# Miniprotein binders against Guanine nucleotide-releasing factor 2 (C3G), part 14

Target 1, 226 residues: Guanine nucleotide-releasing factor 2 (C3G), of Drosophila melanogaster (Fruit fly) (o77086r1339to1564)
Amino acid sequence: KSLEIAEQMTLLDAELFTKIEIPEVLLFAKDQCEEKSPNLNKFTEHFNKMSYWARSKILRLQDAKEREKHVNKFIKIMKHLRKMNNYNSYLALLSALDSGPIRRLEWQKGITEEVRSFCALIDSSSSFRAYRQALAETNPPCIPYIGLILQDLTFVHVGNQDYLSKGVINFSKRWQQYNIIDNMKRFKKCAYPFRRNERIIRFFDNFKDFMGEEEMWQISEKIKPR
Short names: E, the ipSAE of ESMFold2; O, the ipSAE of OpenDDE; V2, 0.75 times the mean of E and O plus 0.25 times the DockQ between their complexes.

## First folded at step 8 (miniprotein)

Design k5 (from s11 with L68I L72F; at its last look DockQ between E and O 0.52; V2 from the best seeds 0.00; counts 0 for: pae E 5.9 > 1.5, pTM E .532 < .8, other shape alone 3.162 > 2.5, unsure alone 64.783 < 70)
Fold by OpenDDE base, look of step 8:
Structure k5 (fold): chain B 226 residues (1-226), chain A 99 residues (1-99)
Amino acid sequence: as target 1 above (226 residues)
Amino acid sequence: SQEIHDLAKEVSRILQELAKDLEKDPNDEIAELLKFAVEILEQAIERLKEGDPEAIRLLKLALEWIKIALEFDPNDEAIKRLAEALREFAEKLSEILKQ
């Protein structure tokens, strides 16, 4: 079922998210060194794999009706993910549905409207205001979108000096960093009450079964020529 | 309070010992975070001595940064000892700041 899939996605996300150490996100915001942030990288890689996997699952279907069925299935999964406060998998799937290769295909009006409504949560033109508000109102358990945490930390790091003068710490910078980290920590400690379903986990197969971007475009253009 | 002054002296002592150890490896990111947390603590204590009403807030910030730094598992034994000393201090400070 779509709920069970969402629960298993959430379990996998939670397992990876809880392994991220706070130092990793601080270091990554400072130097973007993937080698120093192995758990963060695994989590980010998981996000990307899930998105590419979802794209691939859609594009590999030759029949338009079967593609629509899969998109509708992903929409149902996303609705469950959103309800369980898993923004990571929600946004991974959204990034798949809103990807160029997928979005350019002809979809039923209802699908286009649903995807558009989901995109409103992460409207970058408003600095993710809707997402930030939703996250602020969210009680654990929750899996946040890590990309925004990294962006916010990077913005604070680049936008502020560590010291105002010799021997004078920029406390404002440190408060801003702390507030971001504290919010992340709040979610890190919470477990989802779901049981592992090995059948669904095996079905995901670590989301390794995906095609590259070029192949996705080729298939998309074959389905719908430019 | 006398307790804060005593803590300030203990912190200053710890910080002096720390400063010597942290200067040795500028490439240790854990050491940098600990150094930074300690620097916040020093400045917060100095402001507290001056009667700055924001000093308590800064002490809380320092404490939280110490906790963050202590989440690192340092491989260096000197950093570990320092982290332990800072933990003990942070615990005492937490008790005082809860009053």
Scores: ipSAE 0.302, ipTM 0.655, lowest interface PAE 1.6, mean pLDDT 85
Fold by ESMFold2, look of step 8:
Structure k5 (fold): chain B 226 residues (1-226), chain A 99 residues (1-99)
Amino acid sequence: as target 1 above (226 residues)
Amino acid sequence: SQEIHDLAKEVSRILQELAKDLEKDPNDEIAELLKFAVEILEQAIERLKEGDPEAIRLLKLALEWIKIALEFDPNDEAIKRLAEALREFAEKLSEILKQ
């Protein structure tokens, strides 16, 4: 069941990921104009919707044991997503489990330890070294974490001028941009061999059924008062 | 040599054609890719005229950006011809430089 859910999440991610055009990613990193990056925006919105959907599924449960059961289900789904190289959905769900309203609730030590171990993948202390190493060892098919691609391109744009002096192009900048984009391009071309399951897709309902930040905090504080 | 001159003439024609395409659709989201390719190619031509071996590296970089542009707009025959000309140019230059 968890495997099949992960496969269907990956199919939905892949459909949106393959539509992203390289110019959209470069333009967004330059001026962050969402109107010029429509497919990229749909993909990043999907990431956020999935994360908030997962948080909502957990917080709506009144019973603590039911919440633990659902968290363990998400952990199983995340393990499958990791194995199929869907880093984007993996990190969307990790973001949900590590979010303030969820993390502050008292969980069994086993759950806390598993979430902490998953967070090692996104450790930022060495510029996401663990994730970058994992990605470098990854063969297609893969859906990379788009947030880091955008961050890297933004850093390259902000940290480098187009010209070193009048008439001298900064080709180091162009090579850095190319290397980031080339990795993304490799993964866009390879399809996952999964079959669509309309029953599961309908259950997701495009991940649109989620609560806002204030409501999630109110519920979290009712469960565990400050 | 004549071989390098003939390639430089062909690259110059393709550059002019690419520049016209950029003018036709200045709001095209592909414009940044084409701008990169044009800038790189112009510098590659200058380095080639100076006999600078950096020209090969720049031609390869321009080719990679053009390949990305072709996948965004795969039916643009002008861009495909530019990529083919750059591959031939880089190969011929490499052969001549080994002499």
Scores: ipSAE 0.051, ipTM 0.474, lowest interface PAE 5.9, mean pLDDT 78
ESMFold2 (binder alone), look of step 8: mean pLDDT 65; pTM 0.563

Design k6 (from r4a2b with L67I L71F; at its last look DockQ between E and O 0.57; V2 from the best seeds 0.00; counts 0 for: pae E 4.3 > 1.5, pTM E .754 < .8)
Fold by OpenDDE base, look of step 8:
Structure k6 (fold): chain B 226 residues (1-226), chain A 99 residues (1-99)
Amino acid sequence: as target 1 above (226 residues)
Amino acid sequence: STDIQKLAEEVKRHLDELIKDLESGNPEIEELLKFATEILEQAIERLKEGDPEAIRLLKLALEWIKIALEFVKEGDEELTKQIDEVLKKFNEALEELKS
């Protein structure tokens, strides 16, 4: 069941990821205009919805044991996602488990350790080194974490002028941009060999059933007062 | 190499024609194509000057041209075929220089 859920998450991610056009990511890195990057926006929105959905699924449970069961289920799903190189859904779920409202609750030691170990992959203090290395070693099919791609492109854009002088292109900048885009392109054409399960897809319901951040904090504080 | 220069110039010519023909409702694609063409132009200039980095720049130009063309869905099919043919020759010529 956890594997099947992971497969269906991956199918949904792949469908959205494949629709992202390279000009969208380049343009977004420049102007951050969501309207000009509709497929990219849909993909990032999907990521956020999945995270909020997972948070909501946990927080809506009144019984602590049931919450733990759900967290453990998500951990199992994440392990499958990681194995199938779906970093998008993996990190979306990690974001849920590591979120303030969830993390502050009392969890079994094993859960806390598992979440901590997952966080090591995306340790920002190391500039996502572990993730970058893992991605570099990954063969398609793969769904990368788009947030880092956008961050890297933005960094290159902000850190470098388009032209060194009048009429002289900054080729170093263009190489850096190309390398990032090329790595993204490597994963765009890859299909996962999974079959669509309409029951599970309907269960997700586009991950629209989530509560807002404020409500999540309210529930969290009700469960575990400050 | 005179052959590389000729091929690069031919690519440029075809791209210029493509840009003129693009009545694309997608300004971002047009900008990307123009940008790729600009890289090629400057690479050609450096090649003429005997810049040792010119070949690397031509490779970069080629890659950006390929990226741009992936999104060109509109235009003259014959022109697109011609561009693909010359790009293939250009790529082959560049690969021969890597060895």
Scores: ipSAE 0.577, ipTM 0.819, lowest interface PAE 0.8, mean pLDDT 89
Fold by ESMFold2, look of step 8:
Structure k6 (fold): chain B 226 residues (1-226), chain A 99 residues (1-99)
Amino acid sequence: as target 1 above (226 residues)
Amino acid sequence: STDIQKLAEEVKRHLDELIKDLESGNPEIEELLKFATEILEQAIERLKEGDPEAIRLLKLALEWIKIALEFVKEGDEELTKQIDEVLKKFNEALEELKS
């Protein structure tokens, strides 16, 4: 069942990912204007909704044993997402398991160790070195982590002058921008061979059923007071 | 002068004319095409010197023209055709290098 859930999450991600147009990511890197980046905004909103949906599914459970069962289910889904190269959903779920309201709860040792090992992939202290190595070894189909694509384009734009001096174009900046875009295009070309399962898609309900950050913290503090 | 140098100068002239006549509701297209013409200027300079870096710059300019085409609104057939014409001429110049 976990494999089928991962496949359907990946289909939904892929449908939104393929709609993102190159101008949208370039304009976002320049001025972060959501009006000019509607498909990108839908995709990043989907990431956040999936993460908050997963947190809510765990926190709504009154029984600690049931919460552990659900976390283990999400871990199994994440392992499938990693194998099918869906880094975006993988990180959305990891963000949920490592979020403050969830992380602070007492978990069995095996769960804590698995989440910690998954966090190594996205370790930012080395400029996402582990993730970049994994991505470089990845063949399509793949859904990359959109957050890093946006961060890289933003850093290239902000951190590089358009001109090295009067009349001298900074070609390195333009090559770096192109390489990021070209790599994204490479993954947009390939489709996943999965078939839609409307029962599972209805179960997700577009991940819209989630709690806000403040409510999640209140529930977390009720479960484990400080 | 090499055939590639003359073709690159012709492409740059076409881009300069397109940019100059472009009445822009699309400032991003103008910006991207200006980047391409500036890259072409440097590529032409390097072609005169026999610098192999020129081919990298020609390829970079081509890719930025393609990106500019992505900004063209659906239904603007005239602008699409003008940019496609430039791209076709540009590809012809690059094909001469692969012989």
Scores: ipSAE 0.223, ipTM 0.649, lowest interface PAE 4.3, mean pLDDT 83
ESMFold2 (binder alone), look of step 8: mean pLDDT 72; pTM 0.670

## First folded at step 10 (miniprotein)

Design m1 (from k4 with L33Y K67E E80K; at its last look DockQ between E and O 0.89; V2 from the best seeds 0.00; counts 0 for: pae E 4.6 > 1.5)
Fold by OpenDDE base, look of step 10:
Structure m1 (fold): chain B 226 residues (1-226), chain A 99 residues (1-99)
Amino acid sequence: as target 1 above (226 residues)
Amino acid sequence: SPEIADKLRELAERLEQLAKELSKDPNDEAIEYLKFAIEILDQAIQRLQNGDPEAIRLLKLALEWIEIALEFDPNDERIKKLADELERIADELSRILKQ
């Protein structure tokens, strides 16, 4: 069941990811205008909805044992996602488990340790070194974490002038942009060999059933007072 | 081959003409990337004349930016034609340099 869920998440992610055009990421890196990047925006919204959905699924459970059961299920799903090279859904679920409202709750030591170990992949203190290395070693099919692609492109854009002088292009900037885009293109062309399961897809319901952050904190504090 | 350099120059000129046409629309985002491609292509031609193997890499880079420009306006057959031509030339150059 966890494997099937991971497969269906991956199919949905792949469908949205492949629709992102290179102009969208370049434009977003330049001006951060979501309206100019509709497919990119849909993909990022999907990521956020999935995270909030997962948080909501856990926090709506009144029984601590049921909450643990769901967290363990998400951990199993994440392990499958990682094996499938789906970093998008993997990180969406990780962001849910590592969110303040959920993380502050009392969990079994094993759960806490597993979540911590997953966080090592995206340790910002190391500039995502572990993730970058994992991605470099990954063969398609793969769904990368788009946030880092956008961050890298933004960094290149802000850190480099388009021209060194009048009529002289900054080739270094163009190479850096090209390398990021080329890596994205490598993953964009690949399909996952999974079959669509309409039952599971209906269960997700586009991940629209989530509560707001304020409500999540209220529930969390009710479960475990400060 | 002098012939290949001449073909690349012709391609560059065609791209410049296209850039001039696209520049008439101030909202055309593709023009930036076409300008990049042209300058990269010019540099590639210069490197090719010097027998520099990096010329092929620059040609590939130019091709990429042409393709990106095309993605801004996928219906522009002029850009597509030029990209295809550049790709063919790059492949030919790659074969020659590997021999």
Scores: ipSAE 0.605, ipTM 0.825, lowest interface PAE 0.8, mean pLDDT 89
Fold by ESMFold2, look of step 10:
Structure m1 (fold): chain B 226 residues (1-226), chain A 99 residues (1-99)
Amino acid sequence: as target 1 above (226 residues)
Amino acid sequence: SPEIADKLRELAERLEQLAKELSKDPNDEAIEYLKFAIEILDQAIQRLQNGDPEAIRLLKLALEWIEIALEFDPNDERIKKLADELERIADELSRILKQ
């Protein structure tokens, strides 16, 4: 049922992503003002809740065999998310599997290698080159990683002046901003063709059942003492 | 093409007047993006006068920034009307240049 879980995660993400307005991302890139970006905040909160929820689902299992079973389930879900172009949930789950409390535990059967290969997509040392290429080849529907959109807009704003001289607009800056915004608008227009499955949505329980970072570390250290 | 350049100059003047009217509210965030659109439009007119086909690309960019400004003030019919007019002028220019 990994495909169905990925589809339902994607429906929930799409609902929030569609509500994000272009002014919110532009203003956030300039001022970091959460008051002017309420839908953006809800979307990023959802990302964090999903990630912490996934970590908690794994860490609460006392049996190592059950933990491996659940990690493999998340890996299968991530593969489906990647195929349906939901980069946001994909990265939320990758963040969970690559988190300190989870990564430090002993994993078998190539789990470590699969997670490592997934991390190549978000390799920031190459300015996210792999992700940017994947996104450029992606047709809607798609839910992009909002964090990179915000980083790109921030870099363009901070690293470029609005005017090259008095009365001479910096067209390079405006084209860069336009391209980022155009890609986001392109993905907001298309809906995913999935039907809601209330049994799975109830299982998620709005991803609200998660532990704080300190509790997760305490459990992780109990499983594998230092 | 002189007719199109005159239409674009008149549209740029109306955009400038609208930006001045919106400046009465110093918290109106759309003004910045209208100013960029106006400046891009001025450059598009200069390129059109020099026979540079890049004028079309600059008109499209100006339109996108007007539409972004409209997202800050989505019910402002004045911004919407000017965006619609620029789109019509850009389409007319595109048809002429294909000839």
Scores: ipSAE 0.079, ipTM 0.577, lowest interface PAE 4.6, mean pLDDT 83
ESMFold2 (binder alone), look of step 10: mean pLDDT 81; pTM 0.795

Design m2 (from k4 with A30L L33F K67E E80K; at its last look DockQ between E and O 0.63; V2 from the best seeds 0.00; counts 0 for: pae E 3.8 > 1.5, pTM E .691 < .8, other shape alone 4.224 > 2.5)
Fold by ESMFold2, look of step 10:
Structure m2 (fold): chain B 226 residues (1-226), chain A 99 residues (1-99)
Amino acid sequence: as target 1 above (226 residues)
Amino acid sequence: SPEIADKLRELAERLEQLAKELSKDPNDELIEFLKFAIEILDQAIQRLQNGDPEAIRLLKLALEWIEIALEFDPNDERIKKLADELERIADELSRILKQ
């Protein structure tokens, strides 16, 4: 069933990802104006909702054994997401498992080791080299981690002037922006072959059933007092 | 080459007119992408006149920025008509690149 759940998460991501218009991404990197980037905002909001939804599903369970079963289920889902090249949902779930309220709970050593291993993909010490290599080797269909695309475009914008001098275009800046966007475009063009499963989609309920950060901390501290 | 440079100059002038029409609404993001394309075309024309092979690479880059601008979905009839002209410009540039 973990495979089916991953497939349905990927369908939902893909529906939102394909609606993102390239100008939205370029303009957001320039001024971070969410009002001019509606489809991008829906996609990044989806990432955050999925992450908080997963955290809430774990924290609401009173029994430690049940929490471990759910974490192991999410780990299985993440392995499937990685194999189908859905880096966005993979990282949303990783963010949930590595979050403070969840990480501080007592987990079996095997779970802790697997989460630590998964974090290696997003190691930032070499400009996300592991992730970039994985992405470069990835064939469509793929849903990339939108956060890094936005970070790269923001870096290009703030690190480079539009003009080198009056009337002299900084072509290096424009070419860097183009290369980032072109890479994103090749993934937007290819659809996943999965069929929609309305029972699973209804179970997700748009990932809207989640707790806020303060409530999560309160529950985490109730489970494992200081 | 001089004939191609004249055609590219005409396309740049048409893009400038299009950008001027769009700038009547200062919230139109199409202006920024058109500005990139116009500036790149101007540089491509200068390099064509000097026989610089980088001119072809710059023309391809200009076309890609025009295609980025075409991803805007205008609902206003005025913007829709201007988008049609932009598409015609992109088609003409693409034909020149096949040469």
Scores: ipSAE 0.075, ipTM 0.554, lowest interface PAE 3.8, mean pLDDT 82
Fold by OpenDDE base, look of step 10:
Structure m2 (fold): chain B 226 residues (1-226), chain A 99 residues (1-99)
Amino acid sequence: as target 1 above (226 residues)
Amino acid sequence: SPEIADKLRELAERLEQLAKELSKDPNDELIEFLKFAIEILDQAIQRLQNGDPEAIRLLKLALEWIEIALEFDPNDERIKKLADELERIADELSRILKQ
């Protein structure tokens, strides 16, 4: 069941990821204009919705044991996602489990340790070194974490002038951009050999059933007062 | 080879013409990317003519950026034609470089 859920998440992610055009990521890195990057925005929105959906699924449960059961289920799903090289949904779920409203709740030691171990993959203090290494060793099919791609492109754009002087293009900037794009392109052309399960897809319901951040905090504080 | 340089020049000219034509359209972003792609290509051609060992690498970069620029509107018939030509040139270059 956890495997099937992971497969369907991966199919949905792949469908959205493959629609992202290279110009969209370049334009977004340049001007952060969502209107110019509709497929990219849909993908990013999907990521956020999934995270909020997962948080909401946990927080809506009144019984602590049921909450733990759901968290453990998400952990199992994440393990499958990781094996499938789906970093997008993996990190979306991780973002849910490591979110303030969820993390502050009392969990079994094993859960806390598992979540902590997953966070090591995206340790920002190490500039995502573990993730970058894992991605470099990954063969398609793969769905990368788009946030880092955008961050890297933005960094290159902001850190480098387009031209060194009048009529002299900054080749270094263009190489850096291209290398990031090329890595993304490697994964864009890949298909997962999973079959669509309409029951599970309907269960997700486009992950639209989520609560806002304020409501999540209120529920969290009600469960575990400060 | 002189032949490949001539083909690349022809490609550059066609891209410049396309840029001029597109300048009449509101798609400013495509034009920007196309322009710097052309500039890279021009530099690559110049370096190739001078026997610069880095010319091939620069040429590869130019071709990649042309491809990216053309991806802004892949349904434009003018762009499709150029993309096809670019592919042919890239294949030819690959063949030459492997020899």
Scores: ipSAE 0.538, ipTM 0.802, lowest interface PAE 1.1, mean pLDDT 88
ESMFold2 (binder alone), look of step 10: mean pLDDT 80; pTM 0.781

Design m3 (from k4 with K35R Q43L K60R; at its last look DockQ between E and O 0.89; V2 from the best seeds 0.00; counts 0 for: pae E 5.3 > 1.5, pTM O .745 < .8)
Fold by ESMFold2, look of step 10:
Structure m3 (fold): chain B 226 residues (1-226), chain A 99 residues (1-99)
Amino acid sequence: as target 1 above (226 residues)
Amino acid sequence: SPEIADKLRELAERLEQLAKELSKDPNDEAIELLRFAIEILDLAIQRLQNGDPEAIRLLRLALEWIKIALEFDPNDERIEKLADELERIADELSRILKQ
């Protein structure tokens, strides 16, 4: 069932998200040193693996009708992820459906329209305005999009000095950092009430069974020659 | 209240001493966060002496930055004890001002 799949994806995301420590994100914004941000790195890798896994599940199917069934299933899963405030998995799957190898295939008009409407939530051309509004109205439990948290912290660090002058601390920089971190901590404190389903977790197999980008493009071009 | 301001001044001095001891440690970001918390405490004491309810918000902000600094070295009992003491003082002040 698509609801149960969304719930299990959310449990896996939450497990990794709650392990991310505040020093990791602050140090990453300053130095981008992955060695000092191991839990953050695992969470980011999980996002990418889930996205590539979903792309591979679609592209491996030779029959066009079977591919459409799987895309519709992922769309149903995404709708459930949105309702349970799992923006991170929602975006990982959206990235899969909107990826070049997938998007270029001929889909029914309804599928294309739904994917386009989902992209409006995370539209970057307006500084993620729609997403920020949705997140501001969201009560825990929630898994936010970590990429934007990191982007915001990086902008604050690059655009501000630690000190305004010798011995004078930059209150504006630290206040901005605090607000970003406080919002993240608020979501880390609340757990999802879902129960683990080992059959579904084994089906995911840690999302490790995926094709590389070159192989996915080769299959996509074989399905629809350029 | 004058007694709460005195408690906060003593706490700020203990934080300053701890920050100097930690300067022997290359974890510069945690030290910067503690120094920021001390500056917020000084501002909170100033507001408290003027009867400004903003003092409570400033105390809780200082506490949050001390907690963030503790996350860099979660086993440091010295930082943890000071954070616990500040939290108790902030709760006491909050109760007094709600009257």
Scores: ipSAE 0.076, ipTM 0.551, lowest interface PAE 5.3, mean pLDDT 83
Fold by OpenDDE base, look of step 10:
Structure m3 (fold): chain B 226 residues (1-226), chain A 99 residues (1-99)
Amino acid sequence: as target 1 above (226 residues)
Amino acid sequence: SPEIADKLRELAERLEQLAKELSKDPNDEAIELLRFAIEILDLAIQRLQNGDPEAIRLLRLALEWIKIALEFDPNDERIEKLADELERIADELSRILKQ
């Protein structure tokens, strides 16, 4: 069941990811305008909804054992997602498990250790080194973490002028942009060999059933007072 | 080959003309990318004249930016035509250098 869920998450992610056009990521890096990048925005929203959905699924459970069972299920799903090179859903679920409202709850040592080990992949202190290395070693099909692509493109844009002088193009900037785009393009062309399961897809219901962050904190504090 | 260099120069001129024509169009980003492609082509031509194997890499880079420019305006047949031509030239050059 965990494998099937991971496969269906991956299918949904792939459908949205492949629709992102290169102009959208370039424009977003330049002006941060979501309206000019509709497919990119849909993909980002999907990521966020999935994370909030997962948080909500855990926090709505009143019984601690049931919460633990769900966390363990998400961990199993994440392991499958990682194996199939779906970094998008992997990190969406990780962001849920590592979120303040959930992380502060009492968990078995094994759960805490597993979540910690997953966080090592996206350790910001190392500028995502582990993730970058894993991605470099990954063969398609793969769904990358779009947030880092956007961050890298934004960094290149902000850090470099388009022109060095009047009529002189900044070649270095454009080369850096190309390298990032080329890496993204490598993953856009590949399809996952999974069949659509409508039952599981309906279960997700576009991940629309989630609570707000404030409500999540309230529930968390009710479960475990500060 | 002098012939390939001449073809690339012609292509660069055509791209420049296209960029000028498109400058009348509100899609500024595509124009910038075309201008960049022209600069890359110029560099590729210089490298080719020196027998530098990096010339092919530069041609491929130019091609990719033209393709990206086309994605900003997918209905522009002129950009597509130029991209196709550049691809043919790059392929030809690759075959020559591998021999």
Scores: ipSAE 0.470, ipTM 0.754, lowest interface PAE 1.1, mean pLDDT 87
ESMFold2 (binder alone), look of step 10: mean pLDDT 76; pTM 0.726

